# VH-VL binders against Regulator of G protein signaling 22 (RGS22): the designs that were tried, part 11

Target 1, 129 residues: Regulator of G protein signaling 22 (RGS22), of Homo sapiens (Human) (q8ne09r852to980)
Amino acid sequence: KFSDLLNNKLEFEHFRQFLETHSSSMDLMCWTDIEQFRRITYRDRNQRKAKSIYIKNKYLNKKYFFGPNSPASLYQQNQVMHLSGGWGKILHEQLDAPVLVEIQKHVQNRLENVWLPLFLASEQFAARQ
Key: E = the ipSAE of ESMFold2; O = the ipSAE of OpenDDE; V2 = 0.75 times the mean of E and O plus 0.25 times the DockQ between their complexes.

## First folded at step 1 (VH-VL)

Design Ta2 (framework fv_tezepelumab; at its last look DockQ between E and O 0.04; V2 from the best seeds 0.00; counts 0 for: pae E 11.6 > 2, placed apart)
Fold by ESMFold2, look of step 2:
Structure Ta2 (fold): chain C 129 residues (1-129), chain A 122 residues (1-122), chain B 108 residues (1-108)
Amino acid sequence: as target 1 above (129 residues)
Amino acid sequence: QMQLVESGGGVVQPGRSLRLSCAASGFTFSSYGMHWVRQAPGKGLEWVAVIWYDGSNKHYADSVKGRFTITRDNSKNTLNLQMNSLRAEDTAVYYCAREGYDFWSGYSFDYWGQGTMVTVSS
Amino acid sequence: SYVLTQPPSVSVAPGQTARITCGGNNIGSKSVHWYQQKPGQAPVLVVYDDSDRPSWIPERFSGSNSGNTATLTISRGEAGDEADYYCQVWDSSSDHYVFGGGTKLTVL
């Protein structure tokens, strides 16, 4: 499980390296950046706003989440758009925490159901067991 | 028929003020972020200012910040630029431009007016 | 402040392909938009979001963006393509909209 990997810093780093060698690092980077957002105290509103905007600009675009290589289906992408309050808000504003959490769920699903099985079946992983 | 029509340009002395207006028609004005972009004679394009679809947020190029104020009136379909403390380097054609509203066209200028000339001299 | 660099001019023979570059640090992570401006006219959007076209722009216009370079490609160049071409991005760090210096395309 991806949750088990989170509790093992050494294997998490091996998973990250695996994704880098397979040109597939965007899912883990996105998941990690959203997790960092979730750990910023709500009282530090400027820091939360800045991180939310950073995540929006880096991942919520045609090159990743709203493109052909998205971890989400077109239907799921449209649901995220509706949760955000529409294009005017997503284009120019920070994203609310529930929107980021929904995005993270789709990213985590691909990490768990596509990348993690490939990692566990890899020669790199087998050599360490 | 979509239109953006700028007005209010003219010749003015340094230190004085001008107010530019842009009348919009043929589209739902209140759905779009609106911009001013300028072009000095014989030079390239320079972004000046943006105002968001609902008027809630504004941003300015460093060269005009503190001197220019962008506003909009969605009930009248108008965009305005108040230009104070004008300098010779503000001499340019000023274009009203519409920002694309969907994810793929956002941050682009998908429709432009014909511009109004502002000359700051003497 | 973010800077976009374009060559000042590009020349091609009629029927040949023109390529106009737009250089910027890590521009491949940004959405690049392109405008055509003919003398005495307002700019017109010809390519947006790196490679998409408004429906009225012919397929001869295409774009790409990777690494530190975005490119506007105009295949089968014709006299009607003579114009200045500008690239443009939104820079998230300054929240500013930035244009390149422009490229004059001539079709000889």
Scores: ipSAE 0.007, ipTM 0.607, lowest interface PAE 11.6, mean pLDDT 87
Fold by ESMFold2-Fast, scan of step 1:
Structure Ta2 (fold): chain C 129 residues (1-129), chain A 122 residues (1-122), chain B 108 residues (1-108)
Amino acid sequence: as target 1 above (129 residues)
Amino acid sequence: QMQLVESGGGVVQPGRSLRLSCAASGFTFSSYGMHWVRQAPGKGLEWVAVIWYDGSNKHYADSVKGRFTITRDNSKNTLNLQMNSLRAEDTAVYYCAREGYDFWSGYSFDYWGQGTMVTVSS
Amino acid sequence: SYVLTQPPSVSVAPGQTARITCGGNNIGSKSVHWYQQKPGQAPVLVVYDDSDRPSWIPERFSGSNSGNTATLTISRGEAGDEADYYCQVWDSSSDHYVFGGGTKLTVL
């Protein structure tokens, strides 16, 4: 179960390593970066701004979230784009928390339903001792 | 498995330039922020520069800003540090280091190379 | 610029607990990472995010962080723990990575 894995840092590290050996670490990285953003207090405005810009630049592009291997369907990509104020705004603005939460939801869905089952069935999971 | 190997160090005169390189292997280099950290003989660790995963953002320590340039080539899995206008105070072992990317290790240096020695002397 | 302060040296008898402090203004609001460096070697991450450890680091290593002081705790000190220890934080306002001055741990 994904929620169990998220609260166990050793299991999380094994899952991360599994994804990295399969050249599929971007989903977990994206989930983690958004989780870090969500834990920054509202009083740390500069930190929140820097983190949201980092996330936008790293993930909201045609190489990942709007690309062929996106965790989101074309419909969901379009919803995120419009929630962000459209493509032009994504290029020039920081992202609001609701947008990041929506992205994290789609990323988590693929982690839970695609990558976690593969990890649990893997030789790496069996050998994780 | 995972390796970071620095090269390009040596002895150089004040005011001259030197270029350091770091060859990465065993992980998806293009997914990680990378750093240069230095250590003068007998002294502590000093952060020098960071470059984001895609090369789009860079930050420098105040002591090197305007003189040093950090770059990366993701197609070759290499990190570089161009050091201009070298000073005696730049004498140090230079380490390349990988930034942790998970929730718990973010903004830490989770893997380090062996270092390369730069000596600035007359 | 943000500054971290460490004592230059700490001594501990074998089997006793060593405590290395890292002082910084409101450091309890930041994530503190700790590195061990043995002579002639590259640093090794021993504690991250205040109190977590890489899986290959012994459970004797732990950390805490509150207010203006973070602490690295090494229980049951061993000769092999002799090293320089550095604390480190990311300063969000400058996007700088700040190290403490280092603490030399001696086990005697």
Scores: ipSAE 0.007, ipTM 0.576, lowest interface PAE 11.7, mean pLDDT 85
Fold by OpenDDE, look of step 2:
Structure Ta2 (fold): chain C 129 residues (1-129), chain A 122 residues (1-122), chain B 108 residues (1-108)
Amino acid sequence: as target 1 above (129 residues)
Amino acid sequence: QMQLVESGGGVVQPGRSLRLSCAASGFTFSSYGMHWVRQAPGKGLEWVAVIWYDGSNKHYADSVKGRFTITRDNSKNTLNLQMNSLRAEDTAVYYCAREGYDFWSGYSFDYWGQGTMVTVSS
Amino acid sequence: SYVLTQPPSVSVAPGQTARITCGGNNIGSKSVHWYQQKPGQAPVLVVYDDSDRPSWIPERFSGSNSGNTATLTISRGEAGDEADYYCQVWDSSSDHYVFGGGTKLTVL
């Protein structure tokens, strides 16, 4: 499971490097950034706002989450768009925490079901076992 | 193979203090966020506190904030809960629980201890 | 504060399907986890992230989550399934972990 990988820092680093060599580090970056957002206390509204906007600008665009190579299906993208209050809010406002969490679920799904199996099947991984 | 064992429960008077401990084994303790969850007799589960895998952050339920302190010693694979200014409503079985994901995912509690009973009464 | 609402009890006949609901405002946007607790025992995770299941939990246990309701489904109910079941979420607004009130499942 992806959770097992997360609990092994050294192996997680190998996974990160693996993704980079495959020009596919965006999923892990997005997941990590949202995870960092989740670690910000609700009392720190300014920090939450800043991080939310950062995540929105970096990932919630036609180049990634709403792009042709999205970690989410078109149906799931549409759900996230509606959950966020529509494109107007996505473009001009910060994202609510539930929206970010939902995005992270889709990203994690691709990490778990696509990239992790490839990583575990790699010769590099086998060599370390 | 994985095991969480709580200890330190007992009977105390209101206003007194008590320190609970949870001994972890069978997994890399330092990689996981840890929680305390309690259950009053005949009642439901109530989350109490969480501590990050490295102790870098903590959160508490409003009902215990300012009175309870969660700590951990990763070198000893132990989780602790210092309970001060105890009240009758703090009477409960206290469970330590492991958070299922690293990086502070806020996900499920995948492993629980057997619990230790704390009774606060005059 | 965020609140999760569960029915206090649910009853099913052996072999029938039990459904335990967990209500919460826009709970469909959250990750819901479910725990089973038998008398005198610690809780056990049975479903996480709405519908995922630990490998040691039977496939009879499944979960769904949409809108304002999450549901734990136990197919082919057995006497051994009698327990209290709790739903749980993380509330980002308060940084609290929130449990439902619990549902007692009776198989009879």
Scores: ipSAE 0.020, ipTM 0.615, lowest interface PAE 6.5, mean pLDDT 90
ESMFold2 (binder alone), look of step 2: mean pLDDT 94; pTM 0.960

Design Ta3 (framework fv_tezepelumab)
Fold by ESMFold2-Fast, scan of step 1:
Structure Ta3 (fold): chain C 129 residues (1-129), chain A 120 residues (1-120), chain B 108 residues (1-108)
Amino acid sequence: as target 1 above (129 residues)
Amino acid sequence: QMQLVESGGGVVQPGRSLRLSCAASGFTFSSYGMHWVRQAPGKGLEWVAVIWYDGSNKHYADSVKGRFTITRDNSKNTLNLQMNSLRAEDTAVYYCARDYGDYEWYFDLWGQGTMVTVSS
Amino acid sequence: SYVLTQPPSVSVAPGQTARITCGGNNIGSKSVHWYQQKPGQAPVLVVYDDSDRPSWIPERFSGSNSGNTATLTISRGEAGDEADYYCQVWDSSSDHYVFGGGTKLTVL
């Protein structure tokens, strides 16, 4: 269901536009950036480091993942913080793959259980053809 | 419009306890980390403690660790500092301050301060 | 523990440029923030992230940070600039916020 949406380029674009209209694009952007990171091979060490730093700087801050509207519960935020090595590591180092995968799971959970049902019930979905 | 107001200061004897409060208004309190910063008479600024937006992470200056406890109540827009085992060296004006930065954290909003005097 | 060193006082003639330094080991790798405190008042943020200014702070205030020294520069000094100035960093090794000892600026 959700995976089908992610693998259909046209449906994915309609979902992205729906989220943008509701000023709720951060979850999908975060999911997509982590998915891109996961596709980078081990041999591209510099690219992997740059991408993980980008994701860290964009999402692991008080404006999103550690903010009041985070996709993760307070307990889950604490787990990610500990897995990351604490705030000092988050600010000054790249994130390891297990941390990014854990973040992506929390993001996907809200996309699947909150935003997708709202999208499917929306006038935007009905009008998409 | 945005404001921080400290209260609870006073004169207290060494070894006693005191609780400071800071009331926030005009902004979404639950979205910001909060600090206590103190200044002894005629001296410079000294950072005391920080608490994250959700209360999950707390850090203390070495001089107060084990004696002071920082807490917050987001439903009441209130920051608190419980000060136990007070010493003469804790005499200072105590400011609450808002943590504004996304990455490298700084204090953009300060209260007026409340005076704590520890003396016999 | 990380230590920031400031000169205790700096004097400047009206209309001249004041420079207040903040020394710290490899401080250029950290973000430095500056606060102005007038007698009997709470501190006010004047420069953040080394060189950025809040919108209400005059462009006469600027900052730089490289190597072991950060500098707050106040151009065209005026009597209203008299205050104590404090630099501040966050030390990631200890998760502590560190203030310099403060510099008293006198405009004579």
Scores: ipSAE 0.000, ipTM 0.540, lowest interface PAE 14.0, mean pLDDT 84

Design Ta4 (framework fv_tezepelumab)
Fold by ESMFold2-Fast, scan of step 1:
Structure Ta4 (fold): chain C 129 residues (1-129), chain A 124 residues (1-124), chain B 108 residues (1-108)
Amino acid sequence: as target 1 above (129 residues)
Amino acid sequence: QMQLVESGGGVVQPGRSLRLSCAASGFTFSSYGMHWVRQAPGKGLEWVAVIWYDGSNKHYADSVKGRFTITRDNSKNTLNLQMNSLRAEDTAVYYCARGEYYDSSGYYDAFDIWGQGTMVTVSS
Amino acid sequence: SYVLTQPPSVSVAPGQTARITCGGNNIGSKSVHWYQQKPGQAPVLVVYDDSDRPSWIPERFSGSNSGNTATLTISRGEAGDEADYYCQVWDSSSDHYVFGGGTKLTVL
């Protein structure tokens, strides 16, 4: 289970290393950055704004979320763009929490359904014990 | 108007130390990775160091590792480079630049904003 | 460590196309960025992520990257294009950004 892996520090690190080895750590980093954003106190507005802009610049671009290696389908990418207020708002404004949560769901889906099964079947997983 | 302004350059003798600063304005400094790049007179560009947006990760060129330290102060929108044990081959114009990197593989930002540079001359 | 090789100079006549190459082992698997530097000035990003261009850079600038060679193409060359051009990649094996040695473009 994905939630079990996330709650085990050593298993999480083995999964991270597996993804790193396969040049596919972007999904896990995106998930982690959004999770960190979600844990920032709502009263720390400057920190939340900085983290939101960082996430937007790092992931919401044509090299990742809107690119050929996106965890989201073209349909889902368009829905996230609509939720964000369109391309102009993505370029000029910080992302709201609901948008980040939606992105995290698509990222988590690929982690759970593509990368986790590959990890569990890998020699790296077998060798960890 | 996004801007980076370097300061702290000068003439120093070999073995001494110098601290460079870079003041950022016009963008959310705390959201971006930052770099130092240098250029010796008449030579090409050489990447020196990078620091993540929150200061948690740093990388250095082999030629400066152990002698230079990159730091940032997000509350003051300032990037710093502490240069110790300076050598003649450290003589260069030092630029600060904005660009995010991602460990190992993934998204690697180009350096889209550059400062004007500050000259460091190491001579005896 | 990882090395990027550029020709030291390239010459083109006004109105002609200049092509500046950047050679690197399996560079087509990396994202290549290109910088223009005029005498006494800081570098300016002209092409990023192999083929994308900042909005303030003329469409005459384009890039490609495949196999062991990345190329910066400047069509309809102008005197104002005279500069040193540098390619750049991130090298995951060393955790370093690497610049090419630079190419001096002359339009004459």
Scores: ipSAE 0.006, ipTM 0.565, lowest interface PAE 12.8, mean pLDDT 84

Design Ta5 (framework fv_tezepelumab)
Fold by ESMFold2-Fast, scan of step 1:
Structure Ta5 (fold): chain C 129 residues (1-129), chain A 119 residues (1-119), chain B 108 residues (1-108)
Amino acid sequence: as target 1 above (129 residues)
Amino acid sequence: QMQLVESGGGVVQPGRSLRLSCAASGFTFSSYGMHWVRQAPGKGLEWVAVIWYDGSNKHYADSVKGRFTITRDNSKNTLNLQMNSLRAEDTAVYYCAKDSGYEYLFDYWGQGTMVTVSS
Amino acid sequence: SYVLTQPPSVSVAPGQTARITCGGNNIGSKSVHWYQQKPGQAPVLVVYDDSDRPSWIPERFSGSNSGNTATLTISRGEAGDEADYYCQVWDSSSDHYVFGGGTKLTVL
């Protein structure tokens, strides 16, 4: 279902617009930013570092990943914290790729199990071209 | 529906300053990067500046770096461009444009505001 | 600094296919987006990510991107297609957005 959505750019755009109308674009933005990071070759070190810092600053804070509306449970938030070497390392620079992949899994889980079912049942989905 | 409305354009002498504003509605403004793109009379499109969703990062075209400052106020859904040390070559229609968030493109544009720099 | 090259003008007869090219070094490795601008109006996105269309754009607009050339194809040309067309890419290393010089399409 979600993999089908990822393979169809027009359907992906309809899903993005659906999330935007529900003030819930942050999950898809987080997933997409991490996906873009994963596509940067290991040889583009400066680009990978910049993208990693961007993701850390945008999502790994109390306004999103460690906040009340996080896609991760308290247990999962704690796991990400430990993978990052504790709160001190999260506050520093870049994140290792395994940490970003783990975050993306939690974000994808909510997209697949909460937002995608709501989208498929929505008037926006029925009205799409 | 989505709307972007620019204001603040006008006629100004070289060396002076102007401040452009863009009022956004119909989307979650705080979730998207925003751009200024300009077009000199009879010429093509030229990207000017981008500001990230939270104002934390900004990039400028080399032609305006050090003279222009892009800012945003997410509480008011407003994008701004402070233009200092204006030159005749800055004469253009200035468009406010929304970043798509995924493909690094401009999916919605305002109607533009004219800035004329003349002696 | 990355540069995109477009022909200044292209002419097409009504009902025929127009092709507008966008040249750039290894542009096939980048995502190309296309905008339509009619006189006195703001640009409108018509093709994105090389070959996709927004839902409000007719299917006769299509795109391709390979090697050093991206192409916007407009089949069954109509008078309403007369406009300037711009290609655009994002340069990830500088976070700069680069436009081509634009192509004026005339349908006559």
Scores: ipSAE 0.005, ipTM 0.521, lowest interface PAE 15.9, mean pLDDT 83

Design Ta6 (framework fv_tezepelumab)
Fold by ESMFold2-Fast, scan of step 1:
Structure Ta6 (fold): chain C 129 residues (1-129), chain A 123 residues (1-123), chain B 108 residues (1-108)
Amino acid sequence: as target 1 above (129 residues)
Amino acid sequence: QMQLVESGGGVVQPGRSLRLSCAASGFTFSSYGMHWVRQAPGKGLEWVAVIWYDGSNKHYADSVKGRFTITRDNSKNTLNLQMNSLRAEDTAVYYCARDFTYSEWLYYGMDVWGQGTMVTVSS
Amino acid sequence: SYVLTQPPSVSVAPGQTARITCGGNNIGSKSVHWYQQKPGQAPVLVVYDDSDRPSWIPERFSGSNSGNTATLTISRGEAGDEADYYCQVWDSSSDHYVFGGGTKLTVL
């Protein structure tokens, strides 16, 4: 069902507004930034590197992915840390695509199983047309 | 633990077809490009084919173009190689391998390898 | 088609340093990976991206890559290092992965 929402720009915008109203925009922002990274062609190395570093700095920290409100369990956080090459690599290196895809899966899981059901039951969804 | 297990090898006559499979476990299969690499008895390693993490792009060695087809099923964590019009020179152990640098920069190296499956093409 | 050239065999005495070369036109502009293969076993990645090692590979293994030659260096050679070693690159002009012919290392 989440794929249906992603294919409808108006529905996606309503969902984004719903999350903003509930102070819960970080999951959708993370998902979207990783999706944008995945659409950059490998030939645009400088753009891919810059986007990867941006995503790393914004989300791979104790305020989000490794923090108390993480979309990933402690076990999953440890798996991402291992896949990333440890904390030193996260601090000083760019993230490769497999790491970002794994992070996106955890983020999408919470969007699908927590936020999407709440959105579909909301007054905002009912009033969207 | 990361593991790749090949199956489907056997003895087949020239001109016939064979399908190899590779089952992946212990890592997020859908995040990595995958390779088939072969080795004829007593010979060196020869790259056969690669498929991108999402199945959208594929490349083949010139010796197998038009005869072999690489595919993957991310929902089942499987990689496949359909081998048509087999020739005696296709006789080899076939390995599947994970590409460790697939889509950030280049498809350029293999870090996890299966044990291989033997394909013998003989009359 | 791009070609990688390796010597067919190299010998080293126990405790001494083995050097295995991989020749290719302008190979220094490419990322070189090295695989170890023991009889009846699958290849094992020992050096990647010219000079990096997987965490499970001993520090005795190192690599370099410049100009037309990449080199795998195995310090303090041990009997357990006997194997075939393959270099590998990706050739952008053909979108092909190219392996060297392999080098048999003997420790005697």
Scores: ipSAE 0.000, ipTM 0.513, lowest interface PAE 17.7, mean pLDDT 83

Design Ta7 (framework fv_tezepelumab)
Fold by ESMFold2-Fast, scan of step 1:
Structure Ta7 (fold): chain C 129 residues (1-129), chain A 120 residues (1-120), chain B 108 residues (1-108)
Amino acid sequence: as target 1 above (129 residues)
Amino acid sequence: QMQLVESGGGVVQPGRSLRLSCAASGFTFSSYGMHWVRQAPGKGLEWVAVIWYDGSNKHYADSVKGRFTITRDNSKNTLNLQMNSLRAEDTAVYYCATEYFDYTSHMDVWGQGTMVTVSS
Amino acid sequence: SYVLTQPPSVSVAPGQTARITCGGNNIGSKSVHWYQQKPGQAPVLVVYDDSDRPSWIPERFSGSNSGNTATLTISRGEAGDEADYYCQVWDSSSDHYVFGGGTKLTVL
């Protein structure tokens, strides 16, 4: 189970290395950065704003979320853009938590249904400690 | 293989109207925001207008606001610019250009342009 | 309204590094994109999001952006690099796309 893997530091590190070996680390990095954002106390507005800007700059571009290897379909990418309130909210550094949660959902789906099964069937998983 | 072809330019008297078109091919047109950018003879690039991928939102440069209307037809892969109340300072080559999902703020693919001359 | 300032011209010898600047108030907080335009041709995107390149653009083209100045760097300049270069940003306060005035690069 994906949640079980997230609660085990050694298993998580083996999964991270597996993804890095397959040049597919962006999904796990994106999921982790959004998870960190979600754990920031609601009252820490400046920290939340800084983290959302970081996530926007790193992932919400055509090299990842809006690119050909996106975890989201073209339809889902357009839904996320609409959910964001359009350009104003994204470009004004006002990315809302619901938008990030929706993005994380698509990223987690690919991690759980594509990458995790491949990891569990891999030689790297069999050789783990 | 993404291509844009502008048409509709010509010579027109001040105060008259012109309609420019941009035909897109080689990509999923409905996934891209579309821009009009112009360039007066011997001058630099000036942004004119943008329309979102689904036509739901539009923005205009202050110099053309109220006179120009940007529209698109996703079923025909076409972008249009209706230019009313034309002025001498609207004389320029007009380019159409793409922006992926109205999100990246840069213009990926450009057409070759169509010349609009406003003269008396 | 937001204004981007570029030098009108820059000259370099073949094989030398050209640097084209784009000045704007707090431009380092914005994403800067660069376009190349040769005479009689449409503009071509050469650098986007400050420092990224389209896959078909040579690695000699690079960019940076911090403080009040963004820079397009063209290493090992070649005659084929002669063109006008434009920087561009999106200005959130006005919802406008802004171009710099352009810089003519001469390789002589």
Scores: ipSAE 0.008, ipTM 0.570, lowest interface PAE 11.1, mean pLDDT 85

Design Ta8 (framework fv_tezepelumab)
Fold by ESMFold2-Fast, scan of step 1:
Structure Ta8 (fold): chain C 129 residues (1-129), chain A 124 residues (1-124), chain B 108 residues (1-108)
Amino acid sequence: as target 1 above (129 residues)
Amino acid sequence: QMQLVESGGGVVQPGRSLRLSCAASGFTFSSYGMHWVRQAPGKGLEWVAVIWYDGSNKHYADSVKGRFTITRDNSKNTLNLQMNSLRAEDTAVYYCARVGLDYWDETPYYFDYWGQGTMVTVSS
Amino acid sequence: SYVLTQPPSVSVAPGQTARITCGGNNIGSKSVHWYQQKPGQAPVLVVYDDSDRPSWIPERFSGSNSGNTATLTISRGEAGDEADYYCQVWDSSSDHYVFGGGTKLTVL
């Protein structure tokens, strides 16, 4: 299970290393950065704003989320774009938590249904035990 | 792979209307703003209009405000320009172009891909 | 109302460096983009955001922008570089896109 993997530090590190060897660490990085954002309390407005802008700048662009290797389908990319208020808001405004949560769902889907099965079937996973 | 193909150009009398279309393929049309840019014979490039990715925001050059209307149909991957009250000065090749954007910087929009253009001639 | 000024023509010998200027009031505070247009063809983006280059454009093309002048530099000029070159900025105060008048580059 993906949740079991996330709660085990050693297994999480093995999975991270597996993704790095396959040049596919962006999904886990994106998931982790959004998870960190979600753990910032609502009272820490400046920290939440800074983290939101960081995530927006790093992932919501044509080199990742809106690019050819996106974890989201074209339909899902358009849904996120509309939820974000369009390209102008993505460029010039911070993103609200509901948008980031939606992005994290798409990222988690690929981690769970593509990368985790490959990891579990890999020699790297077998070698850890 | 990426293509922008304009159509609808032709010869038209002053005061009449003409509608241009631009068919897009090879990219996610609904994720990009689109422009119309024109070029009179032997002259330079002149921006005409822009429309946002979702059709919500539109801006026009002063010379065409109130006469031209830019629209898009994301379900058909098409960009349109409705040209009313045409003048001799509107004679030009009309290009559709995609809004380019470098997200790594606070960069304003540029024109990263252009169609082949369609000729509009306004004469009596 | 913002205006970009380009020289109407520039000549360069094969293998030499061509420099095409784009003048504008405080243009260094704006991002400048450059387009190449050959006769009968659509424009092609060659430099964007002052100095960035699309992956399909040779490294011989470069740009700079400071003060009141932006410059497109084409090193090792080739016959295939003959074209009209246009600079362009976005004027944020009016949400208008402004093009320069164009410069015809001739490679002799």
Scores: ipSAE 0.000, ipTM 0.517, lowest interface PAE 15.1, mean pLDDT 83

